# Miniprotein binders against q58433, part 30

Target 1, 377 residues: q58433
Amino acid sequence: MLFMKYEGEIAIGPVHPTMLEPHRLRLFIEDEIIKEAELVIGVNYRGIELIMEGLPPEKISILSEKICGICSHIHVWCNVTVTERGCDIEVPERAEYIRAIVEELERLHSHMLLFGHAFEVLGFETMAFRAFMIREPIMQILGEITGGRAQYSCPIIGGIRPRCNIKESKIPALLERLEKFEENLKKLLERTVNDPMIMSRIKDVGVLDKKTAKKLHALGPTARGSGIHSDMRKMGQVPVYDNFEFEEIVFDDGDVFSRLAVRFYECFESVKIIRQGLKDLPNLDKRIYNPNYELKEFKPIDVYNEAQRGQVYYSYGLDENGRVRQVKIRTPTATNLACMEAILPGHHVSDAELIIASCDPCFTCTDRMIVVKENKI
Key: E = the ipSAE of ESMFold2; O = the ipSAE of OpenDDE; V2 = 0.75 times the mean of E and O plus 0.25 times the DockQ between their complexes.

## First folded at step 15 (miniprotein)

Design pe25 (at its last fold request DockQ between E and O 0.89; V2 from the best seeds 0.00; counts 0 for: pae E 3.9 > 1.5)
Fold by ESMFold2, look of step 15:
Structure pe25 (fold): chain B 377 residues (1-377), chain A 97 residues (1-97)
Amino acid sequence: as target 1 above (377 residues)
Amino acid sequence: SEITIEVTIEITYNGKTVTYPFRWTVDSPELLRYFLEELLEFLKEYGVEEVEIRVTAKSPEEAKRIAEIIKRILKEAGFTDIEVRVEGDEVEVRAEK
């Protein structure tokens, strides 16, 4: 008899020597149509929380930095903020501005990387090249500010590292480079939306309707592409952003196009934030660190921020001996993977990688579709 | 039946040499025109210094036709040292400015 069924596996997330395994989506495919998708979680944040328990808060910063090579800044920023709020440590305004500027630069390079990957998956290799070339100057700026492209160590409890201070004399050149990035980004967006070959592959594909997105608690651009307002920067959770004029970008159709469009327009908003921040810096107090603080016992404090992929949540308290207790860390990864699990059934197998990329759970593809000897319904 | 176009470019960017390979799979005359026009625009946009192109066509007649089109594209993009080899369905092109 004819056997027309097989199971595929797509690796999602980084493969690292200290990790157990990347996240996986297992696909059951019949006649090239995805019938079922099953999420298998590889990274276990519960283990990371346990490792952090009982450590001094300075060591939590080091561990937070190592959670994600592309988004380490947001994790370090969340960590120092928990301690700062719990101990009533006032952070110089200049330090908070620079923390935000670095995060928005991270958002730019991360979104550009996603565009490059999406174009590679679609087979538009020259568009992928364009995205990577547009991204490169942002990586250079990050390296100049932080001393590294992937691991920044910019926030410290009470401020920022001195090397991350942005000299006034550097600002005109940074603004010029940002303007050039913006010009090239506009061209990339225009080429994308005006190209019927590209649009036919991303419009009306991989639809996540608003009701499903709400039920699965979608976060970040995944949620905002399905008509859901969900941005910690606009919800009062990250006070420094109150100083910047910018818009939350929301699209309603929930397709691949919408999720990519959210990210394209978010890049323009990030440029606006960075430009405003750079222009304001000369008028701010020059202090970048508050040396006048003492750590004290506090009950768990909740801190929210908006990473490139969505909400990041950190919570812990400090005991009487200065040790971190009751650690909780949440990222949008698991929720966004659940959304992909819900979207994929009914689609042709050739659309799977694109749909996954548009939700940005993490950028690495180590495994391909494989045949598995056993099936599960 | 499909046409395969493999391209390897070499450019100087920020004082560094960058080598970038890419590949197109083409199943229609419309898509062939699309990628050939994109190739020309791309080569002009980034000031590509060296390029290697390999094409697997559907027939020897088509291979010869595509080879001539690629040669014209490379000349229009400013390449002057163009080496073309056609063997059966296969085309190999190397070009330098």
Scores: ipSAE 0.430, ipTM 0.812, lowest interface PAE 2.7, mean pLDDT 82
Fold by OpenDDE base, look of step 15:
Structure pe25 (fold): chain B 377 residues (1-377), chain A 97 residues (1-97)
Amino acid sequence: as target 1 above (377 residues)
Amino acid sequence: SEITIEVTIEITYNGKTVTYPFRWTVDSPELLRYFLEELLEFLKEYGVEEVEIRVTAKSPEEAKRIAEIIKRILKEAGFTDIEVRVEGDEVEVRAEK
């Protein structure tokens, strides 16, 4: 029996060419069927945590932003929230609204990026193009609000940067763009679900059952695709979301389709959140930053938020000198990838990349500080 | 035997002209039809002004048939200047609006 050992670097997602330690997938294949899978995740969170140790909280925000090129905002938001809670720093409501709006925009562009990638993996390149084109208006909105397409630098301790304040005069144009985005997303969804060629490749493939998902601690859309409620926004961990009406999207089948469907339908919920946020903004106090805060010593506190891939966790304390201590950072990617590794056996080798992609692994969240150089085309 | 379809489109987006390649490999006439129909819809949807298509067919006779189908699709998509070349099993099509 010729065991073909396929050692492939699965470039899942935007592989930043500067990834020093790429994720390695080793597949043991017999008759084109995966018998064993070994995923080596090049995650060294400890390196980042060690770099953060002993720094002022303002400096760790800069480092947190560089952890992930796709989900930079959520890292910064979680980071500043630790200090804000530990020091009892009041954050203006308008700042929290804008943080949420930017997060949901980040979620939208990230999900569209995944859809594009999934269609590429499936060989439906025109569909991939559609997804990427639908993504661009979201990137433009993010650019207009934050001044950047990848590193927004929106949250600061006590609020947001002044440049990230959404002017009332811009709201109508933003709403129009969101409407167009939603229309295009509906069309993309309709095309996808009504295409038997696409559906045959994603339905009943890569099934993560609820029991296994729980055992392996699946998070975010990966968990929700397996019928597990897992959304920090709904669990009271991020209070600003209590101002918005939206649904947690859950599917029960645990297949690639379910994991993609969770994200598709979640995009509509993100649009709802953004619309509500934009509608309320004119009626909120104009303050976007609390300049009158004092740093104080506190023991490590746990902060949770919901990134596009699932639960993000930040914890640290401040010592008597205002230095960060006992930094802990966790992202959902490692646990979700472990779920995909566990279900790969028994599948055809041609499905491996799709199955792994369906958990939307964030390589930059797992790897060291990758400076995503936006190639300015 | 697989049919390879390579499509290169030129699209102007946000004031920039982007060249985007598509590549499909199909193993059946049904899949070929499917992707050609998708291509037609795509070309209409995005208002593509220039397209290049290369197809490697299974036979010269098939290549000729494919060329005629592509020509029809491009006409339906609104292209007026269509150049079709068939050489052996290979089809090359260039079209502009």
Scores: ipSAE 0.477, ipTM 0.821, lowest interface PAE 1.1, mean pLDDT 86
ESMFold2 (binder alone), look of step 15: mean pLDDT 74; pTM 0.716
ESMFold2, fold request of step 16: ipSAE 0.315, 0.295, 0.293; ipTM 0.763, 0.748, 0.742
ESMFold2 (binder alone), fold request of step 16: mean pLDDT 74, 75, 70; pTM 0.724, 0.724, 0.657
OpenDDE base, fold request of step 16: ipSAE 0.374, 0.342, 0.333; ipTM 0.771, 0.758, 0.757

Design pe26 (at its last look DockQ between E and O 0.14; V2 from the best seeds 0.00; counts 0 for: pae E 3.8 > 1.5, placed apart)
Fold by OpenDDE base, look of step 15:
Structure pe26 (fold): chain B 377 residues (1-377), chain A 97 residues (1-97)
Amino acid sequence: as target 1 above (377 residues)
Amino acid sequence: SEITIEVTIEITWNGKTTTYPFRWTVDSPELLRYFLEELLEFLKEYGVEEVEIRVTAKSPEEAKRIAEIIKRILKEAGFTDIEVRVEGDEVEVRAEK
């Protein structure tokens, strides 16, 4: 019996220098079937939490932005929200709208990146190309709004940076680009669902049943792909989203298809949110920042938001000196990867990368799963 | 017989250049046409300054036809410096704005 030990290094996680160890997935394979999967979670957010301890809240924002290259905005937004709630800081409505618009743009580009990667894993390079090209307009919009393609630095305590204010004169062009994006996304979806080769590789593969998903505390699209309602935007945790009409996308089958489908259809909801936000912006007060806030001591406050991968959690307090204390950060990646670890056994080794990709572990643009074939014993 | 397409797109934004190298195979002329149309739209809209396209066609005659189509697309996309090379069934096109 040729036991092939495959060590796949999935470089998953923050680009922060303190987060040196990627998550590793070890696969024990017999006759091309995965018998066991072992997820080694490399870097614990504890390192960042320790660095944040005792810093001013303004400095925490800078550190939070560096946690993830793909979801930097949501980290900054959650971070500033803790201080804002703890200190009773009023945030202008326009600032919250722009925070939401930027978040949904971040969601769009992240989902498109995942689709591109999933198609590469499947061997559909043409579809991968299309997904990456469809992503570029979103990256440009983010660049036009924030001045950056990855690190937007949009939220600050009390609002947003002045450079991130969306000018009314730019709205028509943004809407036009968004419309074209949506049309291209529809075409991509149609091609995907009508390709029997693609569908055969993703349907009934990597099934995470609802019971297992609940037991393992799946989050975001991973949970929603298994029929679990899990969206902080719909759970009243992010009040600005109450201004927008959109649906929580849920599928029941729990397979790779369902997890991808959740994200595909969620893109259309993100487009709806952005359109509504842009439409309302001209009618809102022009203020984008509250300069008149005071930091005060407060006990740790729980803040939740919905990243592209699922629930993000930030908590800290401020001491009498205005220093951050008892920092806690949780991201959905480790939890969702643990779900994939649980379902990998029994699958063919050729499906492993796809199953893992379907939970959207934070792949940096450079992160390739390296399957190291260790030696024939 | 499959048509192999290699496309390298360079996008410069705020002084930062991003390179998109792609290689894929199309199995039909319709799929090739569709790709070229999508490529055209992309090249027009998203500030592409440099593009390299390599195509392996089914025949030398097809290669010539494809080369002419690509040249037209690049002109329509606003490229002014277009170099086209056809060798047998291989097409190489480089264009700059």
Scores: ipSAE 0.210, ipTM 0.699, lowest interface PAE 1.8, mean pLDDT 85
Fold by ESMFold2, look of step 15:
Structure pe26 (fold): chain B 377 residues (1-377), chain A 97 residues (1-97)
Amino acid sequence: as target 1 above (377 residues)
Amino acid sequence: SEITIEVTIEITWNGKTTTYPFRWTVDSPELLRYFLEELLEFLKEYGVEEVEIRVTAKSPEEAKRIAEIIKRILKEAGFTDIEVRVEGDEVEVRAEK
């Protein structure tokens, strides 16, 4: 039996250990051709949901942050939004703008990390290095805004942390750094699409057709690479995005190239969103926090947002004592891996890691895919 | 049957110098040319000041040819202090600008 292991970030700290388990993809190989693929679901959201039951909503933010080390902001943002909506807490417009700016910075660095990983899997080490170098200025900007490169404790119920407020005097330099990032991203894209060695490995490989993507409920860039409109930011689910002009990026061919191309062009759209947000901030009211709120009981409500991997869903209510009840959390990773499971048979084993990576399932840089071969007798 | 190319560069980022090892394995002249051309482009683009390259070729004759190519590439990338050692199938190159 052949298996592939993906490791998520393991939470360490004063709170309960996270129940995150790696997803595994078992590949059955005959003469270097994949004959079967089997996904073994690892992430145990039931355990996380159970730990969250009965906690104050402020404590949920701490646990939400631990679900994904590279996308912690989107999880915290979803969590505070459930309570804010359920308790009718008004969030200052400036805070919502900054939440979106930080999320788009998170999308940028996450997409760049995936490009680096994909190039590493393909053996194009200098291209991977280029992706990581282009990514570093975004990590620096995040660190300056939020105080951390790995944990972005920016949203709080009712607003954002005061540290995360972006001073008007800093905006011109931030805009200039974004322009430099955009220029370097364009060069990386041009190097990729004009390199026949790279293109031969990603074009027409790992095709997820639209019908299969719909049947298996593909999300995010995985779905958008197969011709499916799926962006929660364009579907009215995240109201602050109504203030920004940007395009949903969709490709039709469903190959590895298409899933990567969606992410490349999404980075340009993220730059557009961040630029617009930064330029608007000086014209917004300066409040970043609403201290005048009371927690009240409410029945479960649904909150959707668009992480870099796709739709994130949070739902819970509060009881009379202000305790969280009926927690449900859904992320796109397991669903998108199921899509890869469906399309892997028939491919050469050398393409397996790339096809799987193209839906962005990596939760840790320290663990690698383990492939176990079994030969036919 | 494979040629291995290991490149170690030192890059300074945020005032910190760190080592980046690159490794390529090639089994065709086309792949060899591709990775050596990519190396040249990379060294020029990032202004690399110090590099170490180790190659295990398929034969002593190929090692000598590859050593000549690498020396040419490093000179084109602006390196002036280039030390090349070829022993059997092995090539070791150190270069500084």
Scores: ipSAE 0.321, ipTM 0.757, lowest interface PAE 3.8, mean pLDDT 82
ESMFold2 (binder alone), look of step 15: mean pLDDT 74; pTM 0.717

Design pe27 (at its last look DockQ between E and O 0.02; V2 from the best seeds 0.00; counts 0 for: pae O 13.9 > 1.5, placed apart)
Fold by ESMFold2, look of step 15:
Structure pe27 (fold): chain B 377 residues (1-377), chain A 99 residues (1-99)
Amino acid sequence: as target 1 above (377 residues)
Amino acid sequence: SEITIEVTIEIDGTTYPFRWTVTDGSPEWEAELLRYFLEELLEFLKEYGVEEVEIRVTAKSPEEAKRIAEIIKRILKEAGFTDIEVRVEGDEVEVRAEK
């Protein structure tokens, strides 16, 4: 559980105690107004990159699952892609489609979790419950496809695990379940944007203007809520997405509403992607795995993908013995939290949780990752 | 001083607790916020086909508790509950209902 606690001077009245260890946000408060904020990342430099050094590439895929408990697929996908590109391994089109479908399902459940949390922070508990109930069928679909809900591999070097293949006979039911999800999502959005009580709490709050977002290198929906185009899926970094018609969602106002609205509308785009992918699968070659590859030495290469929180970056090479070298992993959370830290001063303390939540922090992910490091190329 | 509403419902054999707090403000704003939460509860109960519910309210006065109890009873009837038991003691309201 995350917590927020004032350190240094104490304000008159209670501080919001909704966040608990393992991570700390230190607020200096006077008359319930935040004067200064300091985000302390729990354990700096977790060493996961060091743990991966010298391992076979198959083994680091398992470790990459542990970086994020709710977004493990994108990390595994990035990981296998480094080796695939470095060794010139061709991945069957069907496997790439299923990788994208699974990622978009993870984007849906992750965004729904954030909506539920944001509603909880605001005290709209029935809306939070609705978000969680809408999310549950997506988690069930993921479990059916992958065998797990959070930390079970789908990508493998050269393809996907056979159990993750989507049987054509199941596609009509999956499409129907997705349509129901979309209907419920539309109702949730309409209830949110048409509710003056909710809107008054999220509009014009926690503004991250475009210049500040650029200066601090905001990523993902945090950046896109401030008018910055930053979607790796649209920037040629994830080729399978060229097969799908979808839009990059961008808002300009940079407030909490904008950061949440980006995510809301991204859910509709994810539904569009999944629907298109499922409808295309019957017309694709049935191969899901390329068994005819050999690992070879390669110098570090960079792989980018777009997780629900923003850009994910993996880089490594293989040595002569097929061992992973020079591992670098970057996720958007630390950078986006720094953006929230910068804008917190001047806000009422009751807005702190909402502002922090609006960049979708993964404090447990941060505890398991090396804190942002300079590129040492 | 605040009004609290605690709701316990059962869906698919699982019990779910909810809690709302109406903070101090102008009397008209507090009444508006209270109506908002109770109307949202009504829509929620209808949407999820809730068969059993328990509601506990801590009001600011015995008079307010009685008014809130009447509102809750009307909401539950509108949501299709037929067996509604209301208990008001001082500032406290306890309602149990089933279809």
Scores: ipSAE 0.296, ipTM 0.747, lowest interface PAE 4.2, mean pLDDT 82
Fold by OpenDDE base, look of step 15:
Structure pe27 (fold): chain B 377 residues (1-377), chain A 99 residues (1-99)
Amino acid sequence: as target 1 above (377 residues)
Amino acid sequence: SEITIEVTIEIDGTTYPFRWTVTDGSPEWEAELLRYFLEELLEFLKEYGVEEVEIRVTAKSPEEAKRIAEIIKRILKEAGFTDIEVRVEGDEVEVRAEK
């Protein structure tokens, strides 16, 4: 029996080239069936953490934004929250609302990007194109609010940047765009679930059972696709979300369909959150930034938020000089990829890419290393 | 075919290499990822008092290399760089810029 070894780089997302073999998927295949899967994930948090060490918290925020191009906002938000909690910095309610609105917009565009990619992997190019077209209005909204499409730079310690303040006069136009987005998303969903060819490729494929998901500590939509409640927004970790009515989307089947479905239905919940946020904004205090904060020494504290891919974690302390110490950052990608690795055996080789894609891996979140070379003069 | 972007910046005597590779995506996916990276670079260059930057790109084609070079040049100008040297050779782009 000719074991075909398929060695390929997991070609889903940006890879840091300093890694000689970043995100290498090795598949041992017999008769087109995956017998064994070996996923080598370059986890390079240590490099970023080391660069952040000893920096002022204002500077670390800038670095955190650079960790991931697709989920930059959540990193910045989680980062500034550490300092805010550690120093007992009051953040104006309006600022927290805008942070949440921008986050849910980031979730929307990220999920649409994944849908586009998943349809490409499936060979449904027209559906992929539709997903990308539906995504564009969200990117435009983000651009209008934050001034940038990729780096929003919205959160700062003590609030948000003035440019990110949503003017009341803009709210009607934003709501109209969201309505159009929701209508288009609904059409995309209906087309997807009513297409037997699509459904045959994603139903009962890549099943991560609840027991295995728990054992491997699946996070976010990957966990929720396997019937596990896992949303930091619902677990009291992000207080601003207590102001919003929304559901945690959970599916039980654990297949590719379930992981995609969680994200599809979660998009509607994100729209609900944004609508509620925008509706409440005019009634909130106009303050968007607390300029009167003092940095103080504190021991490392744990901060969680819910990225589009799942739980994100930041921890650091400040020393007596106001410098960041003992930085720890965790993203859900490595954990969720390990879940996909575990379930790949027994599947046809043609399903491998789809199975991996279904956890929405963000390689930038895991691999991005800034190498600081001190030029010793 | 992959697009490799290597950015080297110097801040206060410390060299920061950024490397980014896009592998095997749809043209739309790759274009979006490239956009994200370039927008990140722009914001980084604006927020940090970067006085010198070197960028190396290996593109998928000479045509793509030229397009990337023009985008980089625009970004660097927007970031306040005045002395920008751009070299395109085949599918490779080399950019050096100083303020």
Scores: ipSAE 0.000, ipTM 0.239, lowest interface PAE 13.9, mean pLDDT 82
ESMFold2 (binder alone), look of step 15: mean pLDDT 75; pTM 0.723

Design pe28 (at its last look DockQ between E and O 0.01; V2 from the best seeds 0.00; counts 0 for: pae O 15.2 > 1.5, pTM O .799 < .8, placed apart)
Fold by ESMFold2, look of step 15:
Structure pe28 (fold): chain B 377 residues (1-377), chain A 103 residues (1-103)
Amino acid sequence: as target 1 above (377 residues)
Amino acid sequence: SEITIEVTIEITYNGKTVTYPFRWTVDSPELLRYFLEELLEFLKEYAKELGVEEVTVEIRVTAKSPEEAKRIAEIIKRILKEAGFTDIEVRVEGDEVEVRAEK
């Protein structure tokens, strides 16, 4: 049997600026059924690491912001933490609380964006609009704290930017806005689970079983949708989170529904974390920055955090001249796309974008899906 | 063949303006009516929360036929009137409908 292949493209998400070539996913299709999928790695982490090699640590925090346009805070937070731990720099407790609050706000808006995208892929534009409208108050709060939608980073080595400090007088209004967000999120969830047309497209579709997820090292909500505990915030890797009561959300069925459900319930947990953090702030010391730190030589250390998409890993050291050495950066996008690559065969091509979206790939790292049809001669 | 609807909502609050573009594809004017009514009802629910000062809605529809376009134009005009818009401009050309409304 002879197959002739041809190549087409399906956009995975909007193209965003990036320092490196985005990932591509190629689909080999016969009669609208996916026969094979192939992930083409576009991001060269060695390239990013080489760009950062030999730079001052303050400079690499600026570059880390550019890795992901919608999750820049977590990248900057991981980066400054490497230097802080390596140089034994004391970070005020208030600064760590605000870093966590901003990250959880970023998790909220990022999950809402994914829900909107998933509903668009499904053709439920009114639900997509609801997700975007529910998201907007969170974007307003982030803009008020961080100074603008284009500049998202809050952490600096030794603390946070002074602008990002949350004034006590603002807390009651923030708590009320958060409560309204939570109410609207409940309504969105109810509309989703009670709609048979939506449920038929997401339940038992794109199943990633636990064995495959473990074998391919799934991360974040992709792993947690397949019954795998993977949240760095609950595993002791991000100490500030020990101050908050929240649950790791895990589902067992590994379908698109499960991956989306993890994110829906994570939003409620993020609300709990932000509420607790805001209520605690008045009782914390007022310092938000340590201006008296000194950089010192240190051998590479590992820092982990939990981005919206899963584990983020940063490692580097400083040499005797205060320059960054031996940079390693890992994000969950490539491994989670590899999981989708493994499960796509056998599905109808119309489900492909939804299945891929359910792992929430970094759209700046992944800008297209290439469709290749096989024709029998 | 399907009905394509493009909606742009511009919201002004606290001196800030935010624009929300989106697109539907539906197979009947009845589904278009349903989704547009849901959208405007949801926008109404958020008006007080956001402190909305001004709303502009721009709607562009590509219908299946000129006759369907005329019917859709009436449906959209009625929906916008019921939602409290007073400055409604409607243009129908062939199977294309363009509506702009301010509130």
Scores: ipSAE 0.000, ipTM 0.361, lowest interface PAE 12.7, mean pLDDT 80
Fold by OpenDDE base, look of step 15:
Structure pe28 (fold): chain B 377 residues (1-377), chain A 103 residues (1-103)
Amino acid sequence: as target 1 above (377 residues)
Amino acid sequence: SEITIEVTIEITYNGKTVTYPFRWTVDSPELLRYFLEELLEFLKEYAKELGVEEVTVEIRVTAKSPEEAKRIAEIIKRILKEAGFTDIEVRVEGDEVEVRAEK
């Protein structure tokens, strides 16, 4: 029996023609069953890291924001945190609260985007549309807080931009919108779990067992869907979160359902965090920026945060001239995609896209190539 | 059927030209819109913060149909206008859209 080699390229990221190995999924299929899967991930972190090398830390913040459109805030936040920790820069508590609020809003809209996409992959267009409509109010809140819909530019070294300061007079309206969002999310969840056709497509499909997840170092909701505790917010890596009561959502079954369920339920936790943050804001000092910081030389330090997809990592140092050195950036996408690659064999080919989508691959974080040309003056 | 978006942004500032090539493949019109909105925001903010001297944007989209291509072309044109581009060239051939803009 001739093994039909199906080479499908699932574009899971920006493919640049100059990339030696663009993101592609190669499936070896026999009788509609995946026998072997090869996920080629173009990891071109080096392009951005190389461009950041030797730049002032203020300039790399701009670049970090451009790494990912869906998770731009977390990249900027991690980036500025490296400089802040390395230089012992005090960040006003109000600024840290707003950074966390914006992050949880970013998590909410990102998860809603994934739900919409997952429903499209499943052929449930009406549910997809509902997810996208539920997402829109979150985008509006982000726009009202930050002045930007996709790129918030909220964190700066020493605090946040003045435009991102949440006015107390706006808090009641924000809370009302969050309540409406939560109600709509509950309805979406109820409709999803009570639809046997949806549940049959996601339950017991694409099982990443705990052992394999640990072996492959799964991160974030992908790890949590397999019964692994993995949340930098709970691991003391992001101190501002110690001010908030919330749960780490973990499921044990490791299937597509579990990975989606983690994200559904953690949306409610994100809403709780935002409500607590907004409630505390009026009682905090009004300072949102530390103008009295000095940059100093430091060796590369490790900074972790919890993006919507899992652990994000930034590291760099500053030299004696205040220039960034030895930049390292890591996102959870490549690791989580490797987990999906490992579990694809044995599944029907029609489940492949759903299985891959269930780890929420960042389409922009993994493979941005930047070409710098020096203009000869 | 997947929609492929290829975006090349060239930004010149402080005597350096930085080229940002992006290629997205999306199966959802909503994802396409999201990436276009991201592009808009990128272009609006980047010009202001970096002291950008010159921006060139090239966008190529392969749509699902000629009708969709026309709709996408209009969306892109609107986005680029909102980003402050005045010189916008749009070409639609079948299901392919090519847009070039300079600022």
Scores: ipSAE 0.013, ipTM 0.342, lowest interface PAE 8.4, mean pLDDT 82
ESMFold2 (binder alone), look of step 15: mean pLDDT 83; pTM 0.821
ESMFold2, look of step 19: ipSAE 0.000; ipTM 0.305
ESMFold2 (binder alone), look of step 19: mean pLDDT 82; pTM 0.819
OpenDDE base, look of step 19: ipSAE 0.000; ipTM 0.207

